# VHH binders against Outer membrane protein assembly factor BamB (bamB), part 7

Target 1, 360 residues: Outer membrane protein assembly factor BamB (bamB), of Alkalilimnicola ehrlichii (q0a984)
Amino acid sequence: CGGARELPDLSDVGDGVATETLWTASTGSGSASSAYALVPAVEGGRVYAADSNGRVTAWDAESGERLWRVDTGRELAAGPGAGGGLVLVGARDGRLLALDAENGEERWVSGLSSEILAVPQIARNIVVARSGDGRVYGLDGLTGRRLWIHDRSVPVLTLRGSSSPVVVGNRVVVGQDNGRLVTLNLQDGEVIWEAPVSIPRGRSDLERMVDLHADPLVFRGVAYAQAYQGELAAVGMGDGRERWSRDIPGHTGMAADSRQLYVVDDQSRLWALDRNNGATVWRQDRLQGLRLTAPVVIGGHLVLADEEGYLNWIAPDNGDLVGRDRHGRQPIQRPPVPDGDVLYLLSADGRLAALRLVED
Below, E stands for the ipSAE of ESMFold2; O stands for the ipSAE of OpenDDE; V2 stands for 0.75 times the mean of E and O plus 0.25 times the DockQ between their complexes.

## First folded at step 1 (VHH)

Design c12 (framework vhh_7qbe_3; at its last look DockQ between E and O 0.01; V2 from the best seeds 0.00; counts 0 for: pae O 17.2 > 2, unsure alone 64.6 < 65, grease 28.2 > 24.2, SAP .698 > .668, placed apart)
Fold by ESMFold2, look of step 2:
Structure c12 (fold): chain B 360 residues (1-360), chain A 120 residues (1-120)
Amino acid sequence: as target 1 above (360 residues)
Amino acid sequence: QLQLVESGGGLVQAGGSLRLSCTASGFTYAMGWFRQGPGKEREFVASISWDSGSTYYADSVKGRFTISRDNAKNTLYLQMNSLKSEDTAVYYCAAEPYYDLGSTFEYDYWGKGTRVTVSS
């Protein structure tokens, strides 16, 4: 009848790009919800991760030695963000916690207006956080004092979860639940520009959902945004003018290299588009039916993790599925985090692995 | 625009009790109490979320003070028990229009304060 998804037959695909496990660790109990944005942060030779039960842990990135672990006593749903000597985590109860990066001690706590499901960011001593009601806060990194709030109307029905803001230079890029992409001044939260990516259409609240749920991607002067039931758009960072758009809805995310934008659509097909004009270069359909992460570009390779614990390796030039290798049976719900030739992989049960690409 | 008016301060002997009140002129989300003792900086005492589901206390007052609110009256309370000489301070009510939960630091709106003096 067409209700149940059918998984692809990938039995002919080999093991993929060779990797060496540098170390593994446990972050604790993992994530309580696929809507949570619990993603490792790599900063200053250290790796930080949180579990939903309130633990936040730091490891030495090279050796995997645990440097500290603290228990915040709160259900965590977003982060960590790392920078400026801080580790930032957002809680389901709306508390934004700033921890000392060296020892995990709480430096400050700010109570926001709603749950925090987007990864907090920090740049130029300003913390940027988004609450589930759509508000975006700028907070002083030293004290947690509110510097500004950006507020807007939210749709009656939105997807659970929030795209994370992207901080570039003195700008904050936010994908909104109303289908608009907005860029704010980091210092005072004033709108620099706003671009309509998609317009709600249809009679029911479900038909009208145009959330920019995938994190915006800013790459070499262009902001890319993808609507849940609408368009994918490329927008100039300087002036907010649309460069191109495509009818490619989705919610999992994007990556780019110097020539191509890689996008997962709502059927788990992977598109490569020319970054400058949006023209299709290739499309990989073999993963349709799998629940994928956003793509990641690392070392001239393209990789997507899935809910069955696989890494799926794709050739960037032509879209060929060149390999699949499995890292446990637990879902990988957030994109692996690249750092040089190392890939940090976090499963839903809290297993963290550092993998090095071999002989690239 | 939002105004906060504290009341209930006064002179009390050590070991005694006192209840402070703070009436807001409109709706607010997070609310809290701060205090400033003689020759000291203002310090956090307690905070409470909009729905009273989340509270936080400074270590110096845990187990002795209870924060509560009555949203029908736009009123914040601080029940102060087992008072000590070091609790002598001007107590300030604070509120946030946008934060749903309390914080341990600066708020946007402040009352003028009510003086509490604890005598030995």
Scores: ipSAE 0.000, ipTM 0.220, lowest interface PAE 16.5, mean pLDDT 85
Fold by ESMFold2-Fast, scan of step 1:
Structure c12 (fold): chain B 360 residues (1-360), chain A 120 residues (1-120)
Amino acid sequence: as target 1 above (360 residues)
Amino acid sequence: QLQLVESGGGLVQAGGSLRLSCTASGFTYAMGWFRQGPGKEREFVASISWDSGSTYYADSVKGRFTISRDNAKNTLYLQMNSLKSEDTAVYYCAAEPYYDLGSTFEYDYWGKGTRVTVSS
């Protein structure tokens, strides 16, 4: 009902990966928009999560005991990011909030130029945040004062939401709406290198849309970026030189292990590629028609969540659909967060679950 | 999360050899050795990348020291030959999980150090 796209028949798929629910909790009211990047953060034995109505909560990662909860009074659209004793959340009105990780007290608030739809990051006492107009900010972690800004115009038509900048050592990796991958120096925001992933083609704004909407992935010295239209590229972190590229467009996201890159294309097909040369190892097509989250590698398995509340388990060696299990009936819109053998799952209604792989 | 543990330090006679090891608790892309001698600032010694084995050496150790790694064991080695009294120092292992840093001090993870004493 409602004119939805055709869903796949997966009634033949049984249970293949056993999980134990360690605990469940509620963030409150959940997410008001699928464009919001409200994702659990795991740091220092704690789990942090936010809801759209302004609540930010901390739980003990092992027990699920609530440690603190605060109401920011703002519509939150991104975060939390956690690190350096801070919990960072971005608001729809462009305000970035830094909360004390121990008790949730506000440390500072900084105003950015547009809505914050990308998860803020922190490393080396520098907060990195992106506003919806494409600007990337470096802020002092203690005060919220601006240290630098990277300013780039965005196309007039782009996907809802924004890719999160990725902080890696002393570098910030940014996927731009113009199809370019940029690496900045964390300390001063200076461009270290810039690489084209996809080049805009065609005459209309829609035809020219090459937004790097999926979060870039950095793994073992290589940055991976996927364009909404066009290409998937592997770029050397040290020099910005392309190692390989493939015509696999998408916006969902990626995961990697020591052998393979796992990527979801624009038809919700899951590809496994050889990380060294981009050659196809396998492809799994049975999930076509579902809205998938980015793949997650955990415990020798690959898992993707979907809009019907399922976790879809894939064997990394051959792409076989090992099993499916349902964790409620609400959409899962952002990838589950792995920490060791535990997977943290946040549903659109604010239900948070900690699941441990038992694999007996 | 990432921890580095050095071993192999000790007392050695000038002209002798010593091998240092450093084991990382997780994946590293770049690993390096730094040292600090009595009354001196910390200085770069050598570094190596995970994939290509790209190596960097300080001029003071070129031809005498060899850096290598065992990726299966997450272990870094420094083979020190033709040791001089000037090589006396605490040797620190450093690691970067994501990219090559060469001879810079920008490594995020550091070991506690292992002492090397070269008698004249």
Scores: ipSAE 0.054, ipTM 0.525, lowest interface PAE 5.3, mean pLDDT 87
Fold by OpenDDE, look of step 2:
Structure c12 (fold): chain B 360 residues (1-360), chain A 120 residues (1-120)
Amino acid sequence: as target 1 above (360 residues)
Amino acid sequence: QLQLVESGGGLVQAGGSLRLSCTASGFTYAMGWFRQGPGKEREFVASISWDSGSTYYADSVKGRFTISRDNAKNTLYLQMNSLKSEDTAVYYCAAEPYYDLGSTFEYDYWGKGTRVTVSS
């Protein structure tokens, strides 16, 4: 369908939110594919980022001074994850690399069964990685040795890309391609509970696609998951029981604050829902037609980036689009990463920017 | 892949009772029982939903059979009372139904079945 996508006219939107650019840097070539999960990581006063050409770079978070850069020689498709003194990046060829966070030296390499399109995680000396075939791995953080594997059959048809596992305490929350949310024990990979978020419907493989492509969100004991062509569900972390569900399909992502869950649907509409019961508080429709990133809560605002290089600022109370500021002309395909009052923004061309939110 | 294992089948006299069990290798959203008698097509018996606990029964077994599940054990049960000769069949456990546009239920996973024989 070759028709030029009509973008919304947002020219009336003022500059209601001010940002100060602290520093900018280049990560290299950026992302070769929108399916890649290349995102900045903030850990220990440092920012880490990777490009698809295999470069991994560390910067001082405050000054923007480059601390180290290494070339892995691999096409990187996910990461970095940072923690435990490691920087973790996944490659298209299924290799997971652990680098020393201090100097970028390679600590170990582990081979997974397929391409890595989810951000690796680390907690309690366990690296959690997910391959494109749906498998989830637990690896020893020091050696890269496989400790456990969670293997579920994937549907015949699935979206390219994988939601990143979320580690909370000793639990790993994973959105599966079959529309189920699973919680694993971090140490041994055993299933603690599994819950259906969306049920496949229809006879065709296409109709039955209900991938949990959006990263699950865990907030205050509740796991939120959104299915492609399916439902959004809230699941209790303790028992795996569904609290509520809504027919809000999507694959972009979610955020939450103390009151509301924020979710983008498949039409690029932003919803605010009551976290406890799933009731709609407000819906913002003005951003329809744009490719949006997941919403991010920072300060007293919500922010979503888009394909035109804008940050879209939303008032959480009523959903008003209060500001829109442009940060380059290249698409922003990954959500800004918040750290305090600073946003780290990675553009598709590999430009990294540190932005401070100026609050009145 | 989800595995289902039925048990509890056997020989019972007409008017008697039997309880079938189906153990699933993991969590299931919904489960059901089907049966296939000699020379007959497989037919729906009962189903139970995880989210609502809603139960549905074939007219032929309504009031006599009760479907239940223990989620903690991933086990499905079928309590069969007032059994009739017509209830003689291989009973199959099924899990994870999906819907057609016409609201027809089909299931993704099936057990191997357990034989129930009701003697007159």
Scores: ipSAE 0.000, ipTM 0.223, lowest interface PAE 17.2, mean pLDDT 89
ESMFold2 (binder alone), look of step 2: mean pLDDT 80; pTM 0.823

Design c13 (framework vhh_7qbe_3)
Fold by ESMFold2-Fast, scan of step 1:
Structure c13 (fold): chain B 360 residues (1-360), chain A 118 residues (1-118)
Amino acid sequence: as target 1 above (360 residues)
Amino acid sequence: QLQLVESGGGLVQAGGSLRLSCTASGRTDYMGWFRQGPGKEREFVASISWSGGSTYYADSVKGRFTISRDNAKNTLYLQMNSLKSEDTAVYYCAAQGYEFLDTSYDYWGKGTRVTVSS
């Protein structure tokens, strides 16, 4: 019935890429929903993480020593985002909170039009946040005052959760629920360009769902966007023109290196595509049946986490499944966060681990 | 690679006006003006978004200077009115390029000297 599937037989797969656990910590109670975007943020030698019960914590990235912890008193659903001396978290009730990165004290709170399910971002003293109704906000980092709003109507049927806006330079890249990729000017919210990634087709609302649910990826002047039911497209950041597209639908997300784009499709098949033309280099099908996170590139390795608590290590050059390592029995619902040779892993129960690659 | 060329600097009396120009060899994103006075650190003067819809000014020049751009000519302008001796500095044009969308100002001109005499 709904979601019935057989787990893949991976009993022949050995241990993955060797890692050393630098430290572990608890964020509290973890995430209350798979729709929540609670992910660690790494900034200025510190790691920040939030839980659904309202706790936000900062640790020293090297030692794992707790620097501060605060209780916001709110159900948190997104974040943290960190930068500019702020730690930003979004609440289920639509409140966006800015905390002082040094001590966790609340600097300001702003109300958005709907629940916040996308990680807030900050650049150039401007906070970018998205509410569940599809609106994207630019806010003053010092006061939380609204500078601009980008408003789009939400389709009758949408996927739970939202893709996070991506800030690159002075641009905000937004994957919209109507299948369009939009780039906004960070300072004034002016639309610079819009590109169709997928167009609605079919008779029912479900068949017309083309939400760009996966976070867009920007890499070396190219934006990559994947539609839930539709295409994967590479779009030039300067002009919004399509470079190539493939019929590879999905909602999980992407990673890139200098040669390849790594993307998960709607069947949990992992594709490596030539970044310049979208041609298939390899595909790895052995993870079908697992609920995967977006791929992560770290230290020349490719890794995906899954709902059974595993890190799945894939060779980037040929797609071979190198190995798997289990990090508890709780689901890993968001991609691990890389910082240099360290991978930060947050499990659904709130367990945070800092893992260092031991092989170069 | 992208180059920025400033022009319009010179000697002017206090209370006078100057218009600085900066021409880019290609498309830019954000553009701004910075200055460095004798014995001082380089400081921000003004910036303008690609669309021209957002402008930012240092408090010391607010109401006296106006930043503008002409994207068809790849040119940035700084209209300086009511000049003071404290405005004496080398003025630098800076731009963020579209090529890599870095958060820093990637490109800098060589500067143009403005001297305001009493």
Scores: ipSAE 0.000, ipTM 0.144, lowest interface PAE 17.6, mean pLDDT 84

Design c14 (framework vhh_7qbe_3)
Fold by ESMFold2-Fast, scan of step 1:
Structure c14 (fold): chain B 360 residues (1-360), chain A 118 residues (1-118)
Amino acid sequence: as target 1 above (360 residues)
Amino acid sequence: QLQLVESGGGLVQAGGSLRLSCTASGFSYDMGWFRQGPGKEREFVASISGSGDSTYYADSVKGRFTISRDNAKNTLYLQMNSLKSEDTAVYYCARDYWGSELYDFDYWGKGTRVTVSS
């Protein structure tokens, strides 16, 4: 403080990958906090989005026609998650709401132990939600009744916000605040395996913070987890055994393609690592000083959004910054959501845009 | 609504070659080949990015198999050379969307059988 963080000089960078704006919409008033995980959900030809003032809206994905809008009367902090005929939103007061995807009617409300700052998930009629105290819940999709709970055994100092659990098949992947990656059985919440990604060191609670704050990524049977003050690890989904690790701390997030893992470190440097062994393929440092979203792979391109409202396009094979395009002047705080050749982009003020890649 | 249709399997002698094809709609998804041999679990074979710029291979097939795609024809290919008896399996085409686990890939095809003899 006393001066702003120095922004990089990117005046030499031209236009990025060509996109066509299919439609734009407003979610309402946007997000009240950068700690909130308010991200669009795309499901069944529809787009769903929430604002922190309590509004949840559904649009037709192709036309952008509003299908319904509901006011929940709650400060929403996470979601929506969509699936199984439901739209799921988490509130700052710990309430998890399930809305009917067809018309937005409230199906049920369930209370969790603390604020909901992670996007709720649903698979096989089971809702998975995480509360800010680190607990993970499995709830019946029809009733909201608790089926199981996975609890933290030891309190640990954590970052603001929390990583979203990832549901893959009959498994739930959870990045814990103690530096461990845990895989649970979706049906009963029983631990399948637990793997250490980073181990606390130092004497103070702050020095011992190893929170897996970034959302874990599961790709081709491998789970990737990144610690705030520690390591990045690749772990086999079948057995929880480490395949490789690197000293690349961060909290922003990751993406993968068939050859490479793309990860943002704590300095907003973008790394491409060989997925098989974790070896560095390239690193792009020109975006240092920006607050970046997690990378997104779409149409053979890599894209990251930033606090200035830009989409930054990177060539996956060599890490070249191929171009940038500004989509408003408000921060983009969560990664754009890809669906086929379309990116759904939500700005902090609640502006939603559907952008189609012009050329693959 | 995307349907994956595999073709090109058959009986071939060890050391021979086969080319598998998979037809699909859309251009932006990572796609891959998986296989399941007799009495074995389904395993990864090869994958290719939506643009075709990045490829990844299982160690057991690296140097022998080549994955490619023709986005104008909405077709994914697997060129299999120097086939071994261990390559005998039903081969599946799959589309990956959110980095899903093997058994939860979007739009599995029904498979095409490859039998390598002698």
Scores: ipSAE 0.000, ipTM 0.180, lowest interface PAE 15.1, mean pLDDT 83

Design c2 (framework vhh_7qbe_3)
Fold by ESMFold2-Fast, scan of step 1:
Formats: sequence, C-alpha cells, structure tokens
Structure c2 (fold): chain B 360 residues (1-360), chain A 119 residues (1-119)
Amino acid sequence: as target 1 above (360 residues)
Amino acid sequence: QLQLVESGGGLVQAGGSLRLSCTASGFDYAMGWFRQGPGKEREFVASISWSGGSTYYADSVKGRFTISRDNAKNTLYLQMNSLKSEDTAVYYCAAEWYGSDLYTEYDYWGKGTRVTVSS
C-alpha cells in the first residue's frame, strides 16, 4: 500500500569512514527470508555464523581461519547466540539447537512451541529463546530442559519476525507484541515489572498494531523500546517506570552512547535524542527511502547498513552524513556486529566480512 | 554478594602496554572499565555485554584499548596499548548495567588498580 518508493539522491556523498578488510568468508547460502535473524556472534576470539540451509561455522576472529563447520540438517532462522561454551541456533520448525563452541558437535536439541525467529541468548548457564508465537523460554544450558516459560497475550496482527530478548545481569527484557515491555527474572521467569510503551488505538486491527518488533536496547540502567505504530519510551531497569517518551514509531532498532540515543523511525529518518530527557539533538533525513538496519556505534562513529549493500556513516555529534561505502551489491538486512574496532558484516547471500576501522 | 578484584596495574613508559584483569565471584554480568585520574572525575573507559557481542569505548582510548571477557573464568580484561601520560589513573572494574532511577550505571564496583604512565 502506498506509492512507489523513491530512493534518495546520494550521488554527492563521498567515501565514509576508512576500514580495512581483515578477512572475508562464506557462511554458505545466506538468508532465505528477511524475517530471519541470522546474525554473526562474536565470543572468546571466535566468530560464529549460520545460514538458512543448516550450516553453522566458526572462524578465528583475528585470522578468519575456519575452525569448524557443521550441517544441522535444518532450516535455520535465528542465531547464532554464543556464550558459556555453547553456540545456539533456532530452526524454522521450532527446534533450538545447542552446539559445542569448541567443535560444533550437538550438545542438545529442545523443541519450542513455534518457529524460532529471534536470536537465542545464554547467560549464567540459562538459555533464553523466543518462539514465533511470542513465548519466551528459559532452558538449562547443560541439558536444554525447560526451567520456565513466559506466556503472553497473542495480538491479532503482528510484524513478521520477532524481537530478541535482551539479557542483562539476572534480568531478561522482552518487547511484547502487545506494546508492553516486560522484565523477567532470569532464574525463574517471574515478572519483575511490566511497562506500557504503546497502547493499541485506532479503528482497524492494522491501526491497533503496536508490536515492539525492534529489539529493546538496555544501556546503563535504562531500557529503550520502540513500537511499530506508537511511541519510543525510556524505562528504568530497576522499577519499570517511564523516564520519557516520544512519538517516534519504528521497527528498525536503536543504539546508544554515553550522551545520546540513536533511533530510526518508520520513514528511515535517523534521530539522535538526549538520553536523559529524550530531547532531539539532531535528525538526519537524507537516508529516507532506504531500508536501513539498526544504527551501530563503533569507535566513536555511527553506521547503518542498507538494502543496497552500503554502510552509511553518520557523525554522532551533529548527524552529518560523513560518507558511504559499498560492500557488495546484496542487501544487508541485519545490523553489523561491532567488537572493539572491528565490524562484522553479513550480507543476505551469506558473505561475511571483518572490517577494521583505520581512522584515528 | 558479587566481589570484583582488579589486578595488572603498575608503572609503564609512554608507548608501552599493560593488561588489566578483573575477577568476579560467581555470576557473569555485563561489565565495564572506568578510571579516575588525579584531580579528575571518574570517567568511562570501555564496556562489554555479557555475551561479548557488543563493546563500547571512550573516544580517548578507541584504537588503543581492547576490552574482552572470558565467561568460563569469570574474568574481564582490558588490553591497553600505546599508553599516554593522560592514561595515568586508578582503573575500576564494574558489573551490571542494571539499576533504578537512583542508580548511575553499575551495581558492583572493585577497589581499583593503579596505572602510572611515565614519559
């Protein structure tokens, strides 16, 4: 619905922040759907990535040497998540697989209630996974046995895909399809607090859709959540109380630094907000019309990938479009993963690149 | 209660390197490094998510310092390269980004380890 999308004229924009390619690799066949959350995981000097055809691979982060590759025999839709000696991938048939991080051998398989479209996580030997029906599971990391389940109301309509739960200390932050942000106790799944980020309003079911589709961001004691149609809210992690809110709907995602929150709205406009009060510091509109990934803060720079294969570099202090660099012609559908001064970039066709910032 | 113990500080020449470690008792948390130089406020240096999938650096240290963690050993590291006189400070390990509206940033802090960079 709506008219033809017009791409922005960015022909006047030069090269962005200088990067050197440390290594490149192939994950296999890439992602079969833009709804899939296939994202590199970086842990313990290793990079892990999965493809839709069932392959999971580990590389040495410094050299790009392949350490292992396994074929799970399943259509993978989410992950990997890595930690605690495990690599976790979610399958479209609802199976959650835990692989040994050292050699890729299957440790356990657990069946969830629906397709897995959100990146599984592990903390304190507890695996947190979300199924497409919105249920969140806490599983024993050693056995895959269910420890707890969080069930929620199912909305009539929701966006394709699911936001990933965020684990912080002994807390699990969940953005729900009903517009509520919920914090659970990691050990037992007990609800600690619930906060309304957006309340369904309007006449039609489509107008009432308030899915927290974007991954919530937790940064320095504050949880940030953005509704598909509705509000962006900052909520205190300790008490679930709203600190501020803004009418900035979207589903793309967010990043933060010590001073500012960076958020993409439903028009692909990039906003920088004061984290303390939500006041607009700047807005960058030149990327409007592109399908953007969530912003990433790396080395004092701000970067967003797009469906044309570009990295778009923005100055955090004033929102200036510094430049753009094309990394192939395939879509980049998930945000690049930062680790120190290295950015891990996965294209839709399964090409993985490790890019190191060269600038001072 | 979570205990954090920093180690690895010392005297080093400008341009040199040091690796700081922080060991935690029991549980894994989101973690970071802060420092306080003579006559200065405590400032952020670097942070790392529990999984290691996200790292953040202060502009003053990016490209020179690397934060990492080993969750199997409950240990946080800060590799400091190309040290400058301005890096002279007591370095603090901190855990948990979780907090109420009265909490600043972290719930648990170590006692610090001193780093002195001489010219």
Scores: ipSAE 0.000, ipTM 0.140, lowest interface PAE 16.5, mean pLDDT 83

